# Designs tried in a protein design chat: VH-VL binders against q96il0. Part 425

Target 1, 167 residues: q96il0
Amino acid sequence: APERGAERRDTAPSGVSRFCPPRKSCHDWIGPPDKYSNLRPVHFYIPENESPLEQKLRKLRQETQEWNQQFWANQNLTFSKEKEEFIHSRLKTKGLGLRTESGQKATLNAEEMADFYKEFLSKNFQKHMYYNRDWYKRNFAITFFMGKVALERIWNKLKQKQKKRSN
Below, E stands for the ipSAE of ESMFold2; O stands for the ipSAE of OpenDDE; V2 stands for 0.75 times the mean of E and O plus 0.25 times the DockQ between their complexes.

## First folded at step 20 (VH-VL)

Design O1 (framework fv_ebrasodebart; at its last look DockQ between E and O 0.45; V2 from the best seeds 0.69)
Fold by OpenDDE, look of step 20:
Structure O1 (fold): chain C 167 residues (1-167), chain A 119 residues (1-119), chain B 108 residues (1-108)
Amino acid sequence: as target 1 above (167 residues)
Amino acid sequence: QIQLVQSGAEVKKPGASVKVSCKASGYTFSNYYISWVRQAPGQGLEWMGWISAFSGDTNYAQKLQGRVTMTTDTSTSTAYMELRSLRSDDTAVYYCARDVSYGEEFDYWGQGTLVTVSS
Amino acid sequence: QAVLTQPPSVSVSPGQTASITCSGDKLGSKYAYWYQQKPGQSPVLVMYQDTRRPSGIPERFSASNSGNTATLTISGTQAMDEADYYCQTWDDSTGYWVFGGGTKLTVL
């Protein structure tokens, strides 16, 4: 039975930014913009003695980054495709070719493109509303956990100072 | 590989409750919504509602308001749908589906769970 | 609540083009989605966002949206394409997903 190669559905390749931070880095690194989302990925540092709370924060940040990368990659692809289809359709209706006499890509005027933007925004309005809502919820959660981690670190530093004074 | 695996078939009496599970795998569970869709025998698809796996926010179809509860467990990547006060007209195959965030396509479906409501 | 209207059945000969329509007042302002369902199986996404085809769906499947009507087109229809087809859209007024009544495609 021929192994039906599981054609990986084009999940936008999680473009593992080929950016590898230096192995000795103790900090988060920001990669170049992703080619699909145009968002700069963050490579999160993992401490050797990562606390459970720090781990939870890191995972939440990673998941939120993946969520944002996927959303904007898909949105940009959708926008680009629909824009191209709209231009081609309108040019065809006008009896115009896809290229000008100078060999440049034919384009529509600002008024015609305004119709495209209006339609695109209408179709994607609800999606953007829910995205914004979830964006705030995610960032609030991240900020909350950042506060908890900061408090944990302060507490641990105080305990260490007390132990050094007692010895 | 992305999969949604549902619990087995259920037989219930009128007035009882049923809870169907949907275990997700192969993706970041908290980054998506789970929609529930049912199909009565020989009938079309009926959307029941969705739940955010991140926030737990829910949106239920008006027809099912007060009778349906959707929940998620992020630790097990499992969604649950509970339907109460079962009637004969609730006899259907119940599907979970991954809802690509915010009113987008249902790209992955569970295998379905048959719920039979009989006296 | 928005209503999506589909023909209950469409018949086509093998190799011919099948067209399934979905009509609704929201389809001019919202995306249409299409699902294929074979007997005893779960629905499968075949088209999304009016004209986009998922990976793994044959190129013979296409879709268009004009005014308040979405159309699923299957060129060179094959026996394996015999199934129920459902259109779907989002209703902003209710905040609900709405399915069409479904269309049974028979390949004769």
Scores: ipSAE 0.836, ipTM 0.916, lowest interface PAE 0.6, mean pLDDT 91
Fold by ESMFold2, look of step 20:
Structure O1 (fold): chain C 167 residues (1-167), chain A 119 residues (1-119), chain B 108 residues (1-108)
Amino acid sequence: as target 1 above (167 residues)
Amino acid sequence: QIQLVQSGAEVKKPGASVKVSCKASGYTFSNYYISWVRQAPGQGLEWMGWISAFSGDTNYAQKLQGRVTMTTDTSTSTAYMELRSLRSDDTAVYYCARDVSYGEEFDYWGQGTLVTVSS
Amino acid sequence: QAVLTQPPSVSVSPGQTASITCSGDKLGSKYAYWYQQKPGQSPVLVMYQDTRRPSGIPERFSASNSGNTATLTISGTQAMDEADYYCQTWDDSTGYWVFGGGTKLTVL
């Protein structure tokens, strides 16, 4: 995210997206990157004959997208805000303004910025470790349900074919 | 409107077990962890552990390992904490809290459940 | 070393500034969090990630964290701010979350 937003965010801001699928679409749609999370939202199609298993898969995918967008929206905001606060604090300590004489945003050199990156990574290490573990668990669950849906579809086709032959 | 509603007060004898429920509403339950925190009378807050509402993964405070079990029921959006082999020093108010940062940040809290352990 | 130390009490007159400290080893290298608890109520998050204020928390609440000390500051203190305040962080040595012992803020 480019700048500070709300203090706390529990849900993805995907409602602000300019993504607009056609009416009565029969497919999932992938929209442009969300400005807070930098992730592309998916608009999930709900077929008229959705099975209970297909519904569970769709709900799992929807909830996972919400979770993932919320995580990255918050992390992008935190990183951006803490980076600016670090730069601001170090410039003030050095007696410098926020802007150069040419009007460009004042910066710190690479050695100075390395301290920020190290501190941020250290403070957020555990959070990122649990996020990665949860991300893999969610993707495994989604893949598992995709396999179950595929098997359900195969069995339904086989039952239809055998029913026609025996009739 | 995000809300955590806990089960009512309980009185238990030493050696018994207690199971406290925490029903969540107003948010996607499976996307957050639930932490449990207790507070003995006149004392401060003590973190007990957390559970992932998605995976059921838990992390328990070391002093409670072996005596505590945390579970969730996604169909009712409810978290549970069971504490076994109760002692008198387990007398406390038990809170559930929505955990937004893997044990770092508890933004919404239940009303608390008083558990009294006495002979 | 698994301990966050807070003063047991702080007293302030209405309208004055209250400061509540929280001391712990290398606390400034971690995030600090602050909770307010009024009598008979559950805790409420009032500051998070060292300096950030949740929506709905008055601007008179602020916080800092550097070195071994985090500080919650309440400017223009009001009678409704009378409560117990707890700091929280992660304890690197045990890997568990730790609350400070709490500070009772009295507004006279």
Scores: ipSAE 0.711, ipTM 0.860, lowest interface PAE 0.8, mean pLDDT 85
ESMFold2 (binder alone), look of step 20: mean pLDDT 92; pTM 0.941

Design O10 (framework fv_ebrasodebart; at its last look DockQ between E and O 0.55; V2 from the best seeds 0.68)
Fold by ESMFold2, look of step 20:
Structure O10 (fold): chain C 167 residues (1-167), chain A 120 residues (1-120), chain B 108 residues (1-108)
Amino acid sequence: as target 1 above (167 residues)
Amino acid sequence: QIQLVQSGAEVKKPGASVKVSCKASGYTFTNYYISWVRQAPGQGLEWMGWISAFSGDTNYAQKLQGRVTMTTDTSTSTAYMELRSLRSDDTAVYYCAREQVYNDKHFDYWGQGTLVTVSS
Amino acid sequence: QAVLTQPPSVSVSPGQTASITCSGDNLGSKYAYWYQQKPGQSPVLVMYQDTRRPSGIPERFSASNSGNTATLTISGTQAMDEADYYCQTWDDSTGYWVFGGGTKLTVL
C-alpha cells in the first residue's frame, strides 16, 4: 500500500502543459487537460511484477491515449485555423476590418457562419467516419483486455488464499 | 528518427508473386496506417491501398482487388504487401508510406522503394 | 474516379517564382497535398491540407486550393528544387487516394 504523499507536479508555466505524476505512486494518475487536444492524459503505473497481460493492456491504453490526443489536437487546430481564415476572407470581401471599433476580433453572424460549418463538416465527413470506426475498435479491444486482467487478478487472489489455508 | 526501411529489389517471372516488407521505426507503429504506392518506369505515382497497423483493416485500389494482400506484424513493426499473378505491367518501384487516414498529414514518411521487375 | 491534371513540365530561372497547377473537378472542396520527388529518390511531402507546410520544408514553398485548381508555388527557386512534383487528393466517390500525373520542374 502507498505510504507517503506525492511529489510536486511539473507543469510548463508558459507553454505546453506537462504532467509529472509522483515518482513513487502505485496508481494511475489523470493529469490536467492538454493545451491542444483538451484531453486529460493518464499517467500509468507500472507495477514491479506486471504480468504479460497487464503489460499488453497498459501499452494498448497508452498507445490509444497518444492516438486520440493526436487526432483531437489536429482537429482542434484545423477547425480553428479554417474558421479564422473563413471569417477573415469574408470580412475582407465585405471591405471590413479584422477588428471592431473596440479592438476585439470581428466576427460573422450565426447565419453567415453556418456556411463555414456546413463546408467544414462536408469536407471532413469521411475522415470522421474512419476515426469513429477506429475509436470503437480500440475501445472494444481495451474493454476486452480489462476483463482478462480482472479475471487474472481474481484467480491470483484465490491461489494466494488457498496457499495460506494450506499452511 | 522516423524511418521506413523496405526489402531489396526483386526479379520475378509473369504469374509469380512478390512480397515486399516495410519495417517502421521511430514512432508508435500501431497508431498509423501504411499505404503502398507504386511507380512504373517513367510514369507517375499510383496508390495501391492501405492497412491499419492496429486492426489489420485494409482498403485496396479497385484495379488490384483480388491480387493484392497487405498484412502487418506488430511484434516487428513491419508491414507487408504481396502482389500475386504478376504481369509485365506490374514492373515498378513499390513504396510504403506512413499514413493516418483521418489526420492532416498523409504520406509524411516514405520507404526507400523496392524495384520489382517482371520479365520472362 | 477523380482525375488530377498537372502540366507535364514547368521551367524557371534561378531566383524566379515557379507555379505548378493541379486541376480536378471541385478540388477546392477537398484537401490537396504536394510531393517532391528527385531522381532515384522517394517522394517527400512538401505541402499538406491545401496550404500547410511540414516542418523542415523551406518557407519559399507555399500552396493554395480553390475552385477546381490547387497551386504549388516556389518563390526564389533554387537549383535544388529541380524535381518532379505531384499533387494528391482523397477521392470521396471511390474512397481512394488519387495522384496527379506529375510536373517536372526544371531550373535553367
Scores: ipSAE 0.707, ipTM 0.858, lowest interface PAE 0.8, mean pLDDT 86
Fold by OpenDDE, look of step 20:
Structure O10 (fold): chain C 167 residues (1-167), chain A 120 residues (1-120), chain B 108 residues (1-108)
Amino acid sequence: as target 1 above (167 residues)
Amino acid sequence: QIQLVQSGAEVKKPGASVKVSCKASGYTFTNYYISWVRQAPGQGLEWMGWISAFSGDTNYAQKLQGRVTMTTDTSTSTAYMELRSLRSDDTAVYYCAREQVYNDKHFDYWGQGTLVTVSS
Amino acid sequence: QAVLTQPPSVSVSPGQTASITCSGDNLGSKYAYWYQQKPGQSPVLVMYQDTRRPSGIPERFSASNSGNTATLTISGTQAMDEADYYCQTWDDSTGYWVFGGGTKLTVL
């Protein structure tokens, strides 16, 4: 029975940045730009005594990072593909080859490319609106939880100081 | 593997309410929307609305305004669709679908469907 | 509300090319999506963003969108391609998703 090769569904490779932070790092690390999204992934530090609130913040940040990586990876891919298709279609319509006599990739003029950008922006307008809306909501939530974590840390430090004064 | 598993078939009387569940697995639930689509017997697909699993924001089809409520439980990765004041014309298979709002694939994964029968 | 119009049925012989049209106002300025639904099954995305094919969809499936018409093309149609096909787009005026009426493809 031929092993039906598990077609790796192109799950957008969770671009596990091959960047592994040092195991002893107590800080968040910023990786190199992802090849698809061009966003720099953050490797979040996990404290040994992570509070439930800190964990919630970390998860929210991780999920939001994944969300952004997926959006921009797809956006860049879509843009590149549609741009190439547009160029090829226009060149074909003009009876021009994909390469110039000098062997360079044939390009369209700025006016023709303006038509592409206009059409692309029009088709993607709603998508961008929803993205921007949700981007603000996510960042607001993150900021809110950052504030809560900061307050929790202050409170814990005050309790520790009181306990040291009573002993 | 990404899956959407819906609740079982329902039989309801006119004027009653039905609540269909859709349990999501295999992905980050809060990063996507859930859309609901219904299909009456022998008819086409009808979009009912969507919900953001992150924000809880909803958008309902005008025809269903006031009768439909969509909710999510992020702790269980489950979406719910409640339809009230049921009529005979609400007899349909109801589908949940994962909506890739940001990846331009729209409905990429579907539930198996839930048959709701409204009979006197 | 935008209306998408599809032919109710299309028939094709095995190995021939099937073409399913979807007409709507300014559809060419929007992305079109296509779904396949077999009897008793959930819909499956077969084309997205006018011309893009999901992973696992055969290369014989293609689509275009121009003017007011999106077209799904199935080259070398097979018996397994017999299904209902639905086009979908976004309605900017209402903020709703709209489906076409569906097209039954019969492979004779």
Scores: ipSAE 0.738, ipTM 0.876, lowest interface PAE 0.6, mean pLDDT 90
ESMFold2 (binder alone), look of step 20: mean pLDDT 92; pTM 0.940

Design O11 (framework fv_ebrasodebart; at its last look DockQ between E and O 0.53; V2 from the best seeds 0.66)
Fold by OpenDDE, look of step 20:
Structure O11 (fold): chain C 167 residues (1-167), chain A 120 residues (1-120), chain B 108 residues (1-108)
Amino acid sequence: as target 1 above (167 residues)
Amino acid sequence: QIQLVQSGAEVKKPGASVKVSCKASGYTFTNYYISWVRQAPGQGLEWMGWISAFSGDTNYAQKLQGRVTMTTDTSTSTAYMELRSLRSDDTAVYYCAREQVYNDKYFDYWGQGTLVTVSS
Amino acid sequence: QAVLTQPPSVSVSPGQTASITCSGDNLGSKYAYWYQQKPGQSPVLVMYQDTRRPSGIPERFSASNSGNTATLTISGTQAMDEADYYCQTWDDSTGYWVFGGGTKLTVL
């Protein structure tokens, strides 16, 4: 029975950036741009004594990164596919081949491409509105939790200083 | 594997309320929306509304304004739809669906459906 | 509110091409989505963004969007393709999702 190859669902491959930060790193690392989203993934450092608040912040950042990677990977794929389809359709309508006599990829003029961009933006307008709205909400939430973590760290440092003065 | 598992069938009297649950698994719950769609017996699909699992923002169909409430519990990855002041015409199969708002406005995964029967 | 109009039924012989239309105001400026629903089952996405096919959907399924009409095409229709088909889009004014009335495809 031929092993039915697991059809990789076009879930934008969670591009596990092959970038592995050094195991002894105490910092977040920025990977190379993802090939689909063109976003640089961040490898988040996990402290040995991560507080519940720090964990919550890290998870929120990770989820938001995943969210952004997925959005832009899909957006770029959609744009590329629709652009190609548009070009092919227009060339076909003109009775032109996909390649010029010189073997170069046939291109449309700037005016024809302007029509494509207008249509693409129109169809994707609401999607972008929802993305922008949620992008702000996510970043506000992240910033809020960053503030909380900063306060927690200050408080913990003050407690440690008091304990050292009493001994 | 991504799954949406709904609560079981409900029988209600007119004027009562029903709360249907939809437990999500296999994905980051807060990165998607949940939409609710109902289907009366022998009828088409009717969109009821959506909820953001991240923000809790909701958008309800005008026909259901004031009667429907959608909520999420991120700790359990569960969405809830409550419909109040039930009528006979609310008899339907109710579906939850994962909405890829950021990829497109479509429903890629559906629950198995919950039959709600409103009878005297 | 945007309204999507579908034929209530379409009949096709096995191996023939079935075409299901969905008409709506300004549908050409929006994406169309298609769902298949078999009796007693949940809807399944069969086409998205006018022409895109999800993984696991047979290549015999295709779709187009031109003017105010989206079309789902099933080439080489099989008995297993007998189902209700729904088109879906959104209303820009309300932000609501809109389904068509559905089309029953019968394979004779």
Scores: ipSAE 0.755, ipTM 0.879, lowest interface PAE 0.6, mean pLDDT 90
Fold by ESMFold2, look of step 20:
Structure O11 (fold): chain C 167 residues (1-167), chain A 120 residues (1-120), chain B 108 residues (1-108)
Amino acid sequence: as target 1 above (167 residues)
Amino acid sequence: QIQLVQSGAEVKKPGASVKVSCKASGYTFTNYYISWVRQAPGQGLEWMGWISAFSGDTNYAQKLQGRVTMTTDTSTSTAYMELRSLRSDDTAVYYCAREQVYNDKYFDYWGQGTLVTVSS
Amino acid sequence: QAVLTQPPSVSVSPGQTASITCSGDNLGSKYAYWYQQKPGQSPVLVMYQDTRRPSGIPERFSASNSGNTATLTISGTQAMDEADYYCQTWDDSTGYWVFGGGTKLTVL
């Protein structure tokens, strides 16, 4: 069972959406989009005869998925909260209410919202640069171990052919 | 329960080296950075550098480049900070902290601190 | 090269509002963070990303960041709020974290 995310950032609600694959499945499963990150999680199959190298690859993929899920869940939350705060602050300085007279949520026009988008991108630029760099490093590592697992499986099949010939 | 537990206090002579450990638990160690921060007696906080627990990449404060080495051991979820060529002004409490790289760079969990005293 | 300047001390009476400032060049174009440190303890995050409060931090803590100044505000200050407070930001030019010099909040 996956660990519940109770981070100190006050953005990690209890009962984060989870998907469990069917029992006795022999395949990886792709679940529905996580409500916080909007990413589809992969639920990995763990075979009984998993080699140490295969285990390392699976754990690397699981940890990278967790890392990516956490990043986008937090970025989506940060964006939503800061957008709302920007709108409320600008409406307040104009002397306008948070709701229109019809009860709909008041908002700003596209030119006013452009200031928000520019400020948000500027403040978060360095974080996204580090995310992108780490993302490429993780994908290189995963690809490298995928290659090692593929070679291990080929070698095992060749040993089985040699065993049959000597039989 | 997320915890960072540091090694015990150390007393060193000038010119020696010290290596402080920081054992992490309760989270996926390789998904976060570890920052080291020190505080001299009666002084403020001084950032020393960070290390990625995934890649081993480091970024050291310029003041400490050449004297500091940060490493991790992912099998034990432990970060290490080694400071060489110790001086009396390196006397401080040394903290490790989990750095929030993916949401922004801030420190949400801190170790208990390790007092390093450089005297003679 | 960024420098964050805080007053060395701030004194308030219990129940009053305390304000701790943190000044830095173009600080409002970056995120500001605040830490509380009581004697003999590790620092504790009390505000992040300018205005956000972690869970477990009382609602009497608030913060803002505009222009060159970030401000930590404690309304209804209690004796237990007596501590050192540090602001923090990222220095884009060096890629280093920067702390302010700290402010000792005294509750008289």
Scores: ipSAE 0.656, ipTM 0.827, lowest interface PAE 1.1, mean pLDDT 85
ESMFold2 (binder alone), look of step 20: mean pLDDT 92; pTM 0.940

Design O12 (framework fv_ebrasodebart; at its last look DockQ between E and O 0.61; V2 from the best seeds 0.72)
Fold by OpenDDE, look of step 20:
Structure O12 (fold): chain C 167 residues (1-167), chain A 120 residues (1-120), chain B 108 residues (1-108)
Amino acid sequence: as target 1 above (167 residues)
Amino acid sequence: QIQLVQSGAEVKKPGASVKVSCKASGYTFTNYYISWVRQAPGQGLEWMGWISAFSGDTNYAQKLQGRVTMTTDTSTSTAYMELRSLRSDDTAVYYCAREQVYHDKNFDYWGQGTLVTVSS
Amino acid sequence: QAVLTQPPSVSVSPGQTASITCSGDNLGSKYAYWYQQKPGQSPVLVMYQDTRRPSGIPERFSASNSGNTATLTISGTQAMDEADYYCQTWDDSTGYWVFGGGTKLTVL
């Protein structure tokens, strides 16, 4: 039976944080840092009587979290890969092995690494600019919807108090 | 599965407008951009512009500035490209592509293309 | 506007290595992307960020970027690799994506 080669899903596994919040939790939970993005995922609480506005806010937060997780996971992978390739290329050019005589991983000096960082930042500059722009837009939208939800909750509490006074 | 499905072929007269649709599925639509690329018969690929599905921000190629409008409908996960004041040289296959502006793979998924023919 | 220059055609025998170049100003400071397009089909991403291969793309596809030249290399070229190949990069001066003119790869 030919071993079905595991299709390495190059999709950064949506690291379903193995962290399952307690089923009876009425709060958002923060998971451990994701191994690729190093971001702590938030497990959003879903109220039994979630309003359409609360649902919209939750979805926006979830989508933005996914967006951030994907960005940083890819950025970290790209950085790590390019850094390794740069080091290997430079060591090879110097006629040096990947390991020192002591068996330690061979490293480049700070000046050589500065060249790598400069090049990496140059290549990723536009990407970071667009990310930052959209990050602000997303957070502004989230904050705006948080304000709306807060107002809705206040209004609902006032209506409930009025109904209790009339009875 | 991620898919981009475009509207069918169009035949237009010079001076008319065409609106091509691109329905996205299988991913969070608002987390990506949609780029439009056209290809005239027997010619290379020409980037037309992109739109953010989240913000609606657009960037159009200078050559098409004033004639092209890109829009999105997040409720239907559909992108639209309208090209006005059509000319014979606008005869091309028009592609939508998912753009990973923040990701490494750039145009990783493409629509099947829409042929737009501009004839007198 | 940045211009990416590709050879209009490249011919290779089956099993040989094909090399397609893409030259442009400041290409060394930007990522290069490569697309394959077969007749009557949509383009397919075959290489991204200079040297990275998408899932599902055969290992015989590789790419490099040196100075102002990006190179797509197809080792052990097969008849199925006959297609048009386009390089792409970002132009900071205009804020546009730029494609090369395309290279027709013929497998003889």
Scores: ipSAE 0.814, ipTM 0.902, lowest interface PAE 0.6, mean pLDDT 90
Fold by ESMFold2, look of step 20:
Structure O12 (fold): chain C 167 residues (1-167), chain A 120 residues (1-120), chain B 108 residues (1-108)
Amino acid sequence: as target 1 above (167 residues)
Amino acid sequence: QIQLVQSGAEVKKPGASVKVSCKASGYTFTNYYISWVRQAPGQGLEWMGWISAFSGDTNYAQKLQGRVTMTTDTSTSTAYMELRSLRSDDTAVYYCAREQVYHDKNFDYWGQGTLVTVSS
Amino acid sequence: QAVLTQPPSVSVSPGQTASITCSGDNLGSKYAYWYQQKPGQSPVLVMYQDTRRPSGIPERFSASNSGNTATLTISGTQAMDEADYYCQTWDDSTGYWVFGGGTKLTVL
């Protein structure tokens, strides 16, 4: 029933990939595409002697991945649900059934669908603008912390060379 | 379990300032915005502004520009709202709520409210 | 500038259907949200994105949004549904959230 299908879409999708990296891996892993977001998650390695800067970078990357996965899972679900609702409504207005004589889902042609795409883009334009702004800010922050971690590691290597020469 | 817990009631004189806290738990604080909403006695809800917990970006209702400051402390997952130059018509219950303009459920969790009374 | 207008009150008998309207310029081109507030409590989200119901909200709550009007509908209204109800939308021009003035639902 169509009303029961709308009820089911009220449930939040699962937000975590089911891919499990090897427990003893010393490297980050890139998993398969998540079912809901269609994004490939990164599974981050946590070294035993992680510095405070390294921890901040890893946390930032993990939180950004979670944030991005959640946005696209939600957006994909919203688009799918609203597309089906639009098609159902327009077929009903035309006096047509939801399925063809062959049992396939009835569709609308590209001209009929143009109203849906325009409406959806208009409704979601500001949402995507804020998402893009936040995405750029997150990537800028990640890049800065990557640079800081790189400099920290170089500095620690130089301190080790200086210590050995002083001994 | 997602919770927003606010600081206790305040009594202030006109011209003073108040700073209300909102402690978040049970979710990734930096992935959401916090909105502040107030409600004068017997009146409706009035949106005051939002802050991004990630960037610290804010957007304040025009009526409150120059009198309100919103901040966050990501190390404690706490949002703050400061309202300055208080007037008697600022007497209200002040709520924090979790939101983002691009989240499918917005204002899905609210704090318990903080009564601020401004009296001569 | 977005303004959302709600009737100040709606009365319904137990078991009847309550209908609360929210009017705004071109509101159907935006997403509408609905909140329930009982005396002495914080607001609770009861409908989001025009027609969607959060987990834990009874199926008797439904909503629609088209043209200039969003409508919250409570079928089989119960005494516990007596509360204030607020609609809300996003104002693209200002980047503000906007609430309606609120509707007191009385169950007699």
Scores: ipSAE 0.707, ipTM 0.863, lowest interface PAE 0.9, mean pLDDT 86
ESMFold2 (binder alone), look of step 20: mean pLDDT 93; pTM 0.945

